VH-VL binders against p39960r1967to2165. Designs and how they scored, part 15

Target 1, 199 residues: p39960r1967to2165
Amino acid sequence: VPLEDVCERENTLIPTIVVKLLEEIELRGLDEVGLYRIPGSIGSINALKNAFDEEGATDNSFTLEDDRWFEVNAIAGCFKMYLRELPDSLFSHAMVNDFTDLAIKYKAHAMVNEEYKRMMNELLQKLPTCYYQTLKRIVFHLNKVHQHVVNNKMDASNLAIVFSMSFINQEDLANSMGSRLGAVQTILQDFIKNPNDYF

## First folded at step 4 (VH-VL)

Design C6 (framework fv_disitamab)
Fold by ESMFold2-Fast, scan of step 4:
Structure C6 (fold): chain C 199 residues (1-199), chain A 121 residues (1-121), chain B 105 residues (1-105)
Amino acid sequence: as target 1 above (199 residues)
Amino acid sequence: EVQLVQSGAEVKKPGATVKISCKVSGYSFTSYWIHWVQQAPGKGLEWMGRIDPSDSYTNYNQKFKDKATITADKSTDTAYMELSSLRSEDTAVYFCARLPYAEGWTDFDYWGQGTLVTVSS
Amino acid sequence: DIQMTQSPSSVSASVGDRVTITCRASQGISSYLAWYQQKPGKAPKLLIYAASTLQSGVPSRFSGSGSGTDFTLTISSLQPEDFATYYCQQYDSYTFGGGTKVEIK
């Protein structure tokens, strides 16, 4: 299901499944060694995904603080799977080239840091509201993970590598022959380290 | 240029130990998992285990947990796989391969050339 | 553990033929599946990841499709260099299928 359709259906700015998964990780998973690096069991991830589909993400009685979901890596894996299964990526098909071109120009020293940040903020403001709010929530979540790097061993660079495929869809990646993936990693690493410069 | 270069072929007696190396170059060694895969003669591929070189965290296939030990040396950008108590069933080509942390990325995009281990009396 | 069943075990084909290889997972794996090509005496080569994404540098005659439990690798017009063994692989415990040998007719 498209992100905008989920937000409209739930009458929210951020899908409830995203909020619940990220809150649970923030509650008990921030110090997990290799958080997002160590894959959860695909069986556990699928079971959790099915539970959200069957029990309803918006149901207040549905809780992730449950022995069925003891494995925090399954919660993290479910979150990554949810992002990958979105019909469009978080930068969107329409704007991913604008985001990645900007990063490529910056890395080529074609612009100064202040100009890059200003133009990046302008691009972020062009995202649909639910995309912007969902991206903001995810970035601040990943910043919290980064802040716990001493315990979890996952810094902004590691997290950018893990999440890069969630920000560019398979069609756009294939059309670029993989060349834009490094640009996505550059953008995400900067967002995770310096979220207040962009959100 | 990304490369994974493995040590040469080994011939061992039953009961011996063998240690295979996989030296990487052309990328950040600590940013990718290193996995090991076994291929018996004329057979398919079987995953053995993996290591995160940044902290030496390992995961093993249950079948190989008592047989294989995977280690990494950050100072030489080299991963190792040691097989103990060798039996004729361990005769196989062993491959190392790199993998990013997350599934759905560029999977095993670079492999070592393989190391043949022959166990015979 | 998730089992991967590949079919056929072997196929005899001629240059220019369309070749289809199937892979079935014992449990749903979403799109967490890759396809590899292996030539005799060589390491496997990644062709497709995430079920349908073509690896950089791989010819466009290769394509992948499917999700959940049923997956397909297609070679639209077989070339001489394509005679090899092909493997699917799922990501949870990196289980490989049994392989499909594509042989010259």
Scores: ipSAE 0.012, ipTM 0.552, lowest interface PAE 9.0, mean pLDDT 85

Design C7 (framework fv_disitamab)
Fold by ESMFold2-Fast, scan of step 4:
Structure C7 (fold): chain C 199 residues (1-199), chain A 121 residues (1-121), chain B 105 residues (1-105)
Amino acid sequence: as target 1 above (199 residues)
Amino acid sequence: EVQLVQSGAEVKKPGATVKISCKVSGYSFTTYWIHWVQQAPGKGLEWMGRIDPSDSYTNYNQKFKDKATITADKSTDTAYMELSSLRSEDTAVYFCARLPYSEGWSEFDYWGQGTLVTVSS
Amino acid sequence: DIQMTQSPSSVSASVGDRVTITCRASQGISSYLAWYQQKPGKAPKLLIYAASTLQSGVPSRFSGSGSGTDFTLTISSLQPEDFATYYCQQYDSYTFGGGTKVEIK
């Protein structure tokens, strides 16, 4: 299902499943060694995803504090799968080239840091509201994971690598011969380290 | 184009050590796990372990933990697997293969051509 | 750990035959299963992922079906280049099935 359709259906700015999964990780998973890198049990991930579909993500009685969901890596894996299965990436098909071209120009020293940040902010503001709010929530969450790197061993660079495929879809990646994946990683690493520069 | 190119066949005596290389090209080396798979003569495929080339983090199949050491060199886009204290039962073809970090679809889309290691007296 | 049982171990077939290979998981794995083809002296080649999605460039005579614990790879009309060994693989711990050798009758 498209992100905008989920937000319209739920009357929310961020899908409830995203909020609930990230809040649970922030509650009990930030110090998990290899968080987002070590895969959760596929059976647990699928069971959790089905529970959201069957019990309703917007149902206030649905809680991840249930013993069924004790495995933090299953919650993390469920979140990654949710992002991967979105029909469009978080940068959107329409704008991913604008984001990645900006990062490529910056890395080629064709623009100064302050100009890059200004132009990046302008691009972020052009995203549909639900995309912007969802991206902002995810970036601040990943910043918290990064802040716990001493315990979890997942710095901004590692997180950017594992999440890069959620920000550029397979079609756009294939059309660029994979060249834009590095640009996505560069953007995400900077977002994760310096979220207040962009949100 | 994506390619994983492995080093050539090795013939070793019992007790020796062998180091196999897997050089990648056509994609960013640090964006995929590199896995190693053993295939004994006339037998099936058995997963040995994997490495994240970005920081050299490794996971091993318990069966191979004391036999295999997996490493990666980012400067040469090359992953390595070293087998120690070789015995005749280590005679096999060893494959490297790539796997994305993303959850959900964990299929090996590209493989090296394989390296035959023969252990004989 | 999840165990993968593949059957049959071998099948003798003629060009034009329909060949069916089965893979059974010891517990539910949803659709998280891939199929590979391996020819003698060669590396495995990905045919199908996510139980039923055909890899780009793989002929349409190959198809996969199933979910949960029971999975099937079907070759609708066997060609000379299809004589090979086929393996299923589940995603959780990268466990492969024992393989099915498709050989000339």
Scores: ipSAE 0.011, ipTM 0.550, lowest interface PAE 8.9, mean pLDDT 85

Design C8 (framework fv_disitamab)
Fold by ESMFold2-Fast, scan of step 4:
Structure C8 (fold): chain C 199 residues (1-199), chain A 121 residues (1-121), chain B 105 residues (1-105)
Amino acid sequence: as target 1 above (199 residues)
Amino acid sequence: EVQLVQSGAEVKKPGATVKISCKVSGYSFTSYWIHWVQQAPGKGLEWMGRIDPSDSYTNYNQKFKDKATITADKSTDTAYMELSSLRSEDTAVYFCARIPYSEGWSEFDYWGQGTLVTVSS
Amino acid sequence: DIQMTQSPSSVSASVGDRVTITCRASQGISSYLAWYQQKPGKAPKLLIYAASTLQSGVPSRFSGSGSGTDFTLTISSLQPEDFATYYCQQYDSYTFGGGTKVEIK
């Protein structure tokens, strides 16, 4: 299901499943070694996905503070799987080239940092509201994970690599012959380290 | 064109150490896990372990944790697998293979050609 | 701890035959399973991923099916280049099946 359709159906700015998964990780998972790098067990992730589908992501009675979901890596893995299964990436197919072209120019020293940040903010404001709000929530979440790097061993660079494929579709990646993946990683690393510069 | 090129065949005495290389090209080395797989003569495939080349984070199959050491060198786009205290039972072909870093759970889409290690007295 | 059991261990077949190979997981793995072809002296080659998705460049006579614990690889009309050993592999802990050797009859 498209992200905008989920937000419209739920009358929310961010899908409820995203909010619930990220809040639970922030509650008890920030110090998990290899968080997001080590996927949880397939069985636990499938059970959790089925519970969201059957018991309802927007159901107030459905809680992740349940012994069935004690494995934090299953919650993290469920979140990664949700992003992977979105029909369109978080930068969107329509805008991913604009984002990555900007980062490529910046890395080639064709613009100063102040100009790059201004232009990046302009691109972010062009995203559909649901995409922008979901991206903002995810970036601040990943910044919290980064802040716990001493315990979890996952810094902004590790997280940018792990989440890069959620920001560019396989079709867009293939069309660029893989050249844009590094640009996505550069953008995400900067977002995670400096979220207040962009959101 | 993605390539994983492994070092050549090795013949070692029992008790020796061997280090096998896997040099990658045609893609970003730090965007993929490098895994190592053992295949004993006439036998099937057995996973040994993996490395994240971006920070050298490793995971091992418990069977191989005291036998194998996996490392990576970003400056040369090369992953390594070292086998210590070689026994005749370590005679096998060793393969490197890649998995996208962001996926975690995925298939091995490209493999090295394999390196035969023979341990004989 | 996920164990993968392949059957049969070998099958003798002729060009044009339909060949079916099965793979069973000791616990549910959804569709997180791949199939590989290995010829003597060569590295394995990816044929099918996510249980049923054909890898680019692989002939359409190869197909995969199944989910959960039971999986099947089918070669609808065996060609001379298809005589090889085939392996299934689950993604969580990268466990391979024991292999199935497809031999000329």
Scores: ipSAE 0.112, ipTM 0.655, lowest interface PAE 4.7, mean pLDDT 87

Design C9 (framework fv_disitamab)
Fold by ESMFold2-Fast, scan of step 4:
Structure C9 (fold): chain C 199 residues (1-199), chain A 121 residues (1-121), chain B 105 residues (1-105)
Amino acid sequence: as target 1 above (199 residues)
Amino acid sequence: EVQLVQSGAEVKKPGATVKISCKVSGYSFTSYWIHWVQQAPGKGLEWMGRIDPSDSYTNYNQKFKDKATITADKSTDTAYMELSSLRSEDTAVYFCARLPYMDAWSEFDYWGQGTLVTVSS
Amino acid sequence: DIQMTQSPSSVSASVGDRVTITCRASQGISSYLAWYQQKPGKAPKLLIYAASTLQSGVPSRFSGSGSGTDFTLTISSLQPEDFATYYCQQYDSYTFGGGTKVEIK
C-alpha cells in the first residue's frame, strides 16, 4: 500500500507500524550488535508482520513488549521489510533526481556547504507531509542507532548503505547507471550524523 | 560488468594452511556482502560465512568457524578465505559470491569461478 | 535452522521435455527462495529469485512458483544447454537444497 494511503486510512502523519517498530527498537535494541545489518529470522519476521495484519497496528492492546517478539533483529527486519515493500521510495520517484542531483553537485565541489544545506531543506519541504514526517522519524531513529555505535557496530556510513535502497527505486537507479546510489548514501549519511541541520 | 575472480587451484598436505582470494571489479566493493560457499567433490553447496568489506564484520556457519577465517582488503578490492589445519575432508571447490548489502535478505547474484583445494598426503 | 529438501535427486529427460523440480522448506520462508543452475566445472548461476522472479537474461522457459514451504522450478521445453544440476536456496542462513541433476535420457 502507498504511504499516503496508509497515513490517510489511519488518520496519522506517520504509519503506526513504523512508530511501534522504531519505538520498540529504541526501547531495547539500540545496543544489538549488527542492528539492521543482521536481518533476524524469516519465521519471526513473518510472524510479526502477520500479527500486525491480524491484531491491528493501531490497536492499543497490541504490544511488542511480548515474549513472542524477544528477538530484536526480527523487529528491525520487519521495519526494513516494510520500507522495501512500499510502492514508492521515501524521496519519491518524482523528486529523487532533484535530491541526488543536488548531492552530486555538492560532491563535485560545485557549491558551498551552506548553499547545499539550504537547497536540501527546500527540497525536503516539498515532500508530501506524510513522507516528510516519516523520513524525519526514521532519520532521528537512525541517529540514535549511530550514537550507540560502540556497542552495535553500526555507524552512519553503515546505516546509509543499508537503507539507501529504501530511498531510490530500481528504475531510477538503472536510469543513472548506478551513480545515484552513491548520492543517496551521501545524503543519508549526512542526515544521520546531522539531523538537526535538516529537520 | 560485475566480476568476482578467484585465485588458482591449490594442492596442500594435511595440517597445512591455504588462503584463497576473490578480487572484485565493476561495482563498489564496500557496498555488498561477500559470502563463501564450499562444494565437496560430487556434493552440494554449503554456506561457510560472510564478510562486510566496509568494516570487516564477519559471520560464520558454526561448522566452519574454527576452520575458516574470512578477511577483506579495501585497498585491493579483494576478499580472502583462509583454511587452517587442513584435512582430506576439506578437499572441495570454494566459491565467493556477492549478496546485495542494502537488501536484508537476498540471493547470490554473482559468483566467482571457484577455487579447487586438494588436500592429499 | 531451516532444512531444504529437494526432489528428485536426478531426472533423465529428452530435449523438448517439461521438467519439474521441487524444493521443500522445514518451516515457512514466504517467497525468500532462489534457484541456481550449475554446469560441471562451473560456478552456480542465478536463475530465479524471490521464488518466482526471473533473473535478467534467463530464458522464459524457466519459471518458479510456490510460497511458504513448497516451491517448484519448471523448465517448460528442455534445451541441450539445460542439462545441469539445479539448487534451491533459502535466504535465512543461506541453506541449499541437495541438488537435482538433469541428465540426458
Scores: ipSAE 0.142, ipTM 0.648, lowest interface PAE 4.7, mean pLDDT 86

Design E1 (framework fv_regdanvimab)
Fold by ESMFold2-Fast, scan of step 4:
Structure E1 (fold): chain C 199 residues (1-199), chain A 123 residues (1-123), chain B 110 residues (1-110)
Amino acid sequence: as target 1 above (199 residues)
Amino acid sequence: QITLKESGPTLVKPTQTLTLTCSFSGFSLSTSGVGVGWIRQPPGKALEWLALIYWDDDKYHTTSLKTRLTISKDTSKNQVVLTMTNMDPVDTATYYCAHSPYYDFWSGYFDYWGQGTTVTVSS
Amino acid sequence: ELVLTQPPSVSAAPGQKVTISCSGSSSNIGNNYVSWYQQLPGTAPKLLIYDNNERPSGIPDRFSGSKSGTSATLGITGLQTGDEADYYCGTWDSSLSAGVFGGGTELTVL
């Protein structure tokens, strides 16, 4: 598991790059209009990605408070790119159909809210520890972005849309003919609005 | 509106087991994400994290005392109990219980604390 | 043993500014949120800062927090005699699966 490989290498529950990027956004980016929707400069995103790869995400001297990284949208873009480039998505290739099938049944009114939440919690507990902890960190981060919607204009629905492609890989999306993307959006929107129901 | 209060013996003898109860109001341990932790402070020394229990009965203990510590909850009584075996004079400290609002290993903070109860271990 | 290192003491005059540092490693501060607590003599600790830089309701904006890499800082401006207390940083240590506190810093206001 590639995400678990990163966590094992770094001796962490969540990749250091994820923590550093999210904390920097929480420090100075939560009120950025169109956060995560408005793309950062491709050059700045690539420069930041290269700095993490070459200067070291686990290096104590490496800091995002450097003038090179003043563009918040580049930090946000780097984070989105990191998630999209994961070989296995955070719902896991093995479990993404279980997650999305559950949401599809719920939307079809085939189950009540309490049953849906119980079954969703059971699925979350089956994720590998690094996946679960990383997903939880991201969800609470996105909830903070949602709480700043008056200033940033990005509510849970907007965030679910812009992040949905990061939570299902191309193979799983193609095999479903794109039909599971809406289910991913439903799950993420609910997680972002009601994180304490799931984490 | 959130309040916590520690109770238990103030004097214990070496080798005995200490049992402390945290009684609270203003919140419930049936609420998702909520936890209650125990922290101690020897006279004139630093705060030492001991244990934490969450709403779903998930439990954590400091590694140096793990074999001696047990934490449990009674959700219906609004109580959390800490048990520590084989007490030693070095365990003399003020023991606090505290409310943790989020099930969050990265956040893990205590927003409301009990007044503390002083436990002296001597023969 | 200290997992999080704080200076043992710091001092400044009323009205001045002071900063208290807290140094850790990648498994604690580097990967987790930091909280700060104020402990007045003979009292229980009180939460000052959570999630690196957030203030609870009732905590004046004279208190601020920040985090960079594996270190965190508590800033106090406009020092008052009532700020004379012990200050502790706290976080989670992922490798220990346990919470950890710093050794504490005694703030003396002249």
Scores: ipSAE 0.000, ipTM 0.445, lowest interface PAE 17.8, mean pLDDT 85

Design E10 (framework fv_regdanvimab)
Fold by ESMFold2-Fast, scan of step 4:
Structure E10 (fold): chain C 199 residues (1-199), chain A 121 residues (1-121), chain B 110 residues (1-110)
Amino acid sequence: as target 1 above (199 residues)
Amino acid sequence: QITLKESGPTLVKPTQTLTLTCSFSGFSLSTSGVGVGWIRQPPGKALEWLALIYWDDDKYHTTSLKTRLTISKDTSKNQVVLTMTNMDPVDTATYYCAHTLEYDTWYFDYWGQGTTVTVSS
Amino acid sequence: ELVLTQPPSVSAAPGQKVTISCSGSSSNIGNNYVSWYQQLPGTAPKLLIYDNNERPSGIPDRFSGSKSGTSATLGITGLQTGDEADYYCGTWDSSLSAGVFGGGTELTVL
């Protein structure tokens, strides 16, 4: 289902499933060694996905404080799967080339940091409200994970790698022969380290 | 573009230590998310996963070989080294190194040609 | 000892279809993604399928993968003589904290 349709149906700025999954990880998973790197069991991930579908993502009685969901890596895996299954990535198909071209110029030292940040902020302000708010929530979540790197071993660079394929759809990746994946990683790493420069 | 090649002794005596080197090109272990693993295959038998090292020096080893395995990297030389102590004839195999990326999966997308190691007195 | 079981051999004629099974348990196939590798005689293994059913660039669509419960299947349609090879399934085993491979299946194209 498209992100904007989810937000409209739920009358929210961020999908309820995203908020619930990230809040649970922030509650009990931030110190999990290899968070987002170590695969959660696919059986547990599928069970959780089915529970959201059956018990309702907009039903306030649904809770993740249930012994069925004790495995933090399954909650993390469910979140990553949700992002990968979005019909359009959070950078959007319409704007992903603008984001990645900007990062490519920056990596080639063709612009200074202040110019890069200014232009990046201009691109972010062009995103639909639901996309912007969802991206902001995710970036601040990943910054919290990064802050716990001593215990979880997942810094901004590690997180940018494991999430990069969730921010560019396979059609856009294939059309660029994979060359834009590194640009996505550069953008995400900077967002995670310096979220207040962008949000 | 990505290529890997194994090197080391082709003959090892029982109780000796084996040292194998994987030399590669087309990628760097200074690149975040990149890893190199080792797999072996005895003649006519199945593939056996041995060890894996990532760019950040994070290491994984098969528990069945316990403390016999050591994996290390030399990023400046584009090399990964596998050491196996107390060799016996059952360790006779073709040894492969292979490229991987840090995602939610553990598959190997590019493999070296393999190097044969015979353990015999 | 192998934790993933494959039939030791399968055979079929050119143009036919063959399926190769890989059976495990909840700690491996049941809870993790499966990959498949093709090993032509005298060569290193080549990645054929990853994430249960995805094909790398350059692998023809006559190769397919699927997973149900604690078993995975590799399907090959339109068999060609060049498909004669050993096929291995692979996955992560959560109880062993290690990668595991199946025993291998020798495909003969009659």
Scores: ipSAE 0.000, ipTM 0.490, lowest interface PAE 12.6, mean pLDDT 84

Design E2 (framework fv_regdanvimab)
Fold by ESMFold2-Fast, scan of step 4:
Structure E2 (fold): chain C 199 residues (1-199), chain A 123 residues (1-123), chain B 110 residues (1-110)
Amino acid sequence: as target 1 above (199 residues)
Amino acid sequence: QITLKESGPTLVKPTQTLTLTCSFSGFSLSTSGVGVGWIRQPPGKALEWLALIYWDDDKYHTTSLKTRLTISKDTSKNQVVLTMTNMDPVDTATYYCAHSPYYDFWSGYFDYWGQGTTVTVSS
Amino acid sequence: ELVLTQPPSVSAAPGQKVTISCSGSSSNIGDNYVSWYQQLPGTAPKLLIYDNNDRPSGIPDRFSGSKSGTSATLGITGLQTGDEADYYCGTWDSSLSAGVFGGGTELTVL
């Protein structure tokens, strides 16, 4: 289902499944070694996905503080899978070239840091509200994971690598996977380390 | 351009240890997210995944050969080394090393491969 | 046991379309992305498809991939004599914490 359709259906700015999964990881998963790198058990991930479909993700009584969901990596895996399977990734098909071209120019020393940040903020403000708010929530979540790197071993660089494919549509990698994927990694690493510069 | 090349002995006797080196250029294992894997193919048979090492020294081995396989890297030399103990004639195969561009357990593909080196195990 | 199943062979005439299937389980294809490799006689494998349906630079659009549930498919349209090769699917198996390849499919262009 498209992100805007989910937000419209739920009358929210951020999909309820995203909020609930991220809140649970923040509650008990931030110190998990290899968080987001180590896959959860297949059965637990599928059971959790089905529970959101069947038990109502928007129901305030639905909780992840249930013995069925004791495995934090299943919660993390469900979230990562949700992002990867979105019909249109969070940078959107329409804007991903603008985002990645900006990062490529910055890395080529064609602009100074302050200009890059200003132009990046202008691009972020052009995203649909649901995309922007969802991206903001995810970035601040990943910043918290980064802050726990001593225990979890997942810094901003590791997180950017693990999540890069979830922020670009496969069709947008057609020219050269390396060049655009690298740009996405650069953007995400900067967002995760310095979220207050952008959100 | 990314290039990989396997090197090592072409003939190994049963019970000996095989050591193969993958030398590469066009990338570095100091680069976050990059990995190098080893795959083998016995004559006329299918590809068999063996092992993978990532930039952060994280290592994976196929379960059936885990006790026989060791993978290590020398980032300064742009090399990855595979060792396999207690060689048997059934281990006769072409051994490939390959570049893994993306750190994601749900993807895990190889975009550039070495030419392969043939290892024959015979008395 | 072989965890990814491919047909041993497939054949068609030049200009035709072929499909090659790859069947697995939830721990591999079901939960992970599928890649496809082409191996011409006497050569190293070459990546054709990654992440279920994406093509590396230089791979023509007559090669396509798809995934549904625990199965994946490689499609080749406008078949050419130069497509005679062995084709392998590959993915990660979460239960094994290891990569896996299919048994391979020999494509013959008659």
Scores: ipSAE 0.006, ipTM 0.565, lowest interface PAE 9.3, mean pLDDT 86

Design E3 (framework fv_regdanvimab)
Fold by ESMFold2-Fast, scan of step 4:
Parts: sequence; C-alpha cells; structure tokens
Structure E3 (fold): chain C 199 residues (1-199), chain A 123 residues (1-123), chain B 110 residues (1-110)
Amino acid sequence: as target 1 above (199 residues)
Amino acid sequence: QITLKESGPTLVKPTQTLTLTCSFSGFSLSTSGVGVGWIRQPPGKALEWLALIYWDDDKYHTTSLKTRLTISKDTSKNQVVLTMTNMDPVDTATYYCAHSPYYDYWSGYFDYWGQGTTVTVSS
Amino acid sequence: ELVLTQPPSVSAAPGQKVTISCSGSSSNIGNNYVSWYQQLPGTAPKLLIYDNNERPSGIPDRFSGSKSGTSATLGITGLQTGDEADYYCGTWDSSLSAGVFGGGTELTVL
C-alpha cells in the first residue's frame, strides 16, 4: 500500500506500524548488538505483520509488549521489511535523482557545506507531508541507535549501509546501475549524525 | 575497476597448513561496508562458502570448517589471507576470493571474483 | 550438507525459456535476499542477479529472478548456446551465521 494512502486511511502523519515498531525498539532494543544488521526470524516477522493486519495497527489494545514479540530483531526486521516493501521509497521515485545528484556534487567539492545543507533542506520540504514526517521520525530513531553504538556496534555509517536499499526503490537503483546507492549512503549517514541540520 | 587475485602454494601435503593470499585493487577494506570472502570448489563439485571478513574486522566462517579456518586482513597492503589447518586430500579445490560490496547480510552477495587458484592436496 | 536445493540439471532448446529453482528454509531464503551466479566451464562464477531480482550492469534482461516464501527462481528467456553453464543460488543463513550456496544446476542448450 502507498505510504500516503496508509496515512490518509489512519488519519495520521506517520503510519501507525512505523510509530509502534520504532517506539518498541527505543523502549527495549537500542542496546541489541547488530541491531538492524542481524535478521530476525522470518516466522516471527511474518507473525508480527499478520498481527498488525488482523488486530489493527491503530487499535490502542494492540501492544508489542507481548511475549509473542520477545525477539527484538524480529521487531527491527519487521520495520526494515516494511520500508523495503513500500511501493515508493521515502526519497520518492520523482525526487531520488535530485537528492543523489546534490550529494554527488557536494562530494566532488562543487559546492560548500552551507549551500549543500540549504539545498538539501529545500528538497526535503518538497516531499509529500507523510513522506517528510515519516523520514524525520526514522532519522531521529536511527540517531538514537547511533548514540548507543558502544553497546550495539551500529554507528551512523553502518546504519546508512543497511538502510540504503530501503531509501531507493528497485527501479531507480536499476536505472542507475547501482551508481546512486553510494550517494544514498552518504545522505543517510549525514542525516543520522546531524539530524537537527535537516529536521 | 575492481580486481582480485589469489596466490599461494598449488601443492600441499596432508596435515600441512594452507595459506592463501587475496591481493586486490580498485577498492579498499578501509571503505565502510566492504568485505572480502573466500569460496572453494572441488573438481566437479559445488561452490562452498568458506569465510568472510569486513572492513571493521568482523569475521564469519562456515560451521563445518570453523576450527580449521582463520581469515585476516592487511588493509594497508590491500590483502586478505585465509589459513586452513590440517589439510586433507578432500580439501583439493579451486579457491576463490571475492568482493562483497555491502555489510547488510540481507543483501550480501559477491559482485567481483578472482580467477581462482587450484590447490591439490596429495602425498 | 546442502541447505539450498537446486535441480541437478535442466535443458531446453535455443530460443526457449527455462527456470531454475532454489529451495531453502526460513533461516536462509525466507529471511534474506537471494543472488544467482553463472559459471562457464573453466571460469570463475559471474554475478547474474542480486537482491532477489536485480541485474548488475551488463547482464541482459533475458535473466530474471524472483522469490516466494522460502524458494527462489532464476528465469532465462531466449536461450542461447552461450548460456550453457552451471548456475548457483546463494544467500545468507541466519542460523549458521554463514553464507550458503545451492548445489548448482547444469544447463544444457540442446
């Protein structure tokens, strides 16, 4: 289901499944070694996805503080898979080339840091509201994971690598022959380290 | 572009230790997310995954050979070394090293391979 | 022991379509992405497909991949004699903390 359709259906700025999964990881998963890198059980991930569908993502009685969801890596895996399976990635098909072109120019020293951040903020403000708010929530979440790197061993660079494939869809990646994946990693690493510069 | 080449002895006696070196160019193991793996293939048989080392020195080994395998890197020399103890004739195989572009195991694959080096174990 | 099962051989005529299956479990294919490799006689393997269905630059669109549950499939259309090779699937196994390859499939173009 498209992200905007989920937000409209739920009357939210951020999909409820995203909020609930990230809050649960922030509650008990931030110190998990290899968080987001080491996959959870697919059986647990599928069971959790089915529970959101059947028990209602917006239902206040549905809770992740259930022994069925003991495995933190299954919660993290469910979130990561949700992002990868979105019909359109969070940079959007329409704008991913603008985002990645900007990062490529900056890396080539074709612009100064202040200009890069200004132009990046302009691109972010052009995202649909649901995309922008969801991206912002995810970035601040990943910053918290980065802050716990001593325990979890997942710094901003590691997180950017494991999430890069979730921020560019398969069609856009294939059209660039993988050349833009490094640019996505550069953008995400900067967002995770310096979220207040962009959000 | 990315190139890898295996080197080491082509003949090994039973019980000896094998040391193979993978020398590469076109990338660095100081680059975040990059890894180098070792794969072998006995004559006429399937590919067998052996070991993988990442830029941050994170290491993985196949369970069946874990006690015999050691993988290490020398980032400054652009080399990865595989050591295998107590060689046996069944370890006769072509040994490959290969580039892994991404840290993420869910997306892990080998995009560039060395030509392979054939190691024969016999008396 | 092989944890990923492939048919040992498949065959088809030039111009036809062939599919090669790779069956695993939840700890490998079910939980992780699948890659496919082509190995021509006497050569090193070459990456054909990564992340279930993506092609590296230079791989023609005759080669395609798909994944459903704990199984993956490599599709080859418009078969050419140059496609005669061994084909291997590969993935990560979370229970073993190791990569795994299938047993390989020998493709013969008659």
Scores: ipSAE 0.012, ipTM 0.574, lowest interface PAE 8.4, mean pLDDT 86

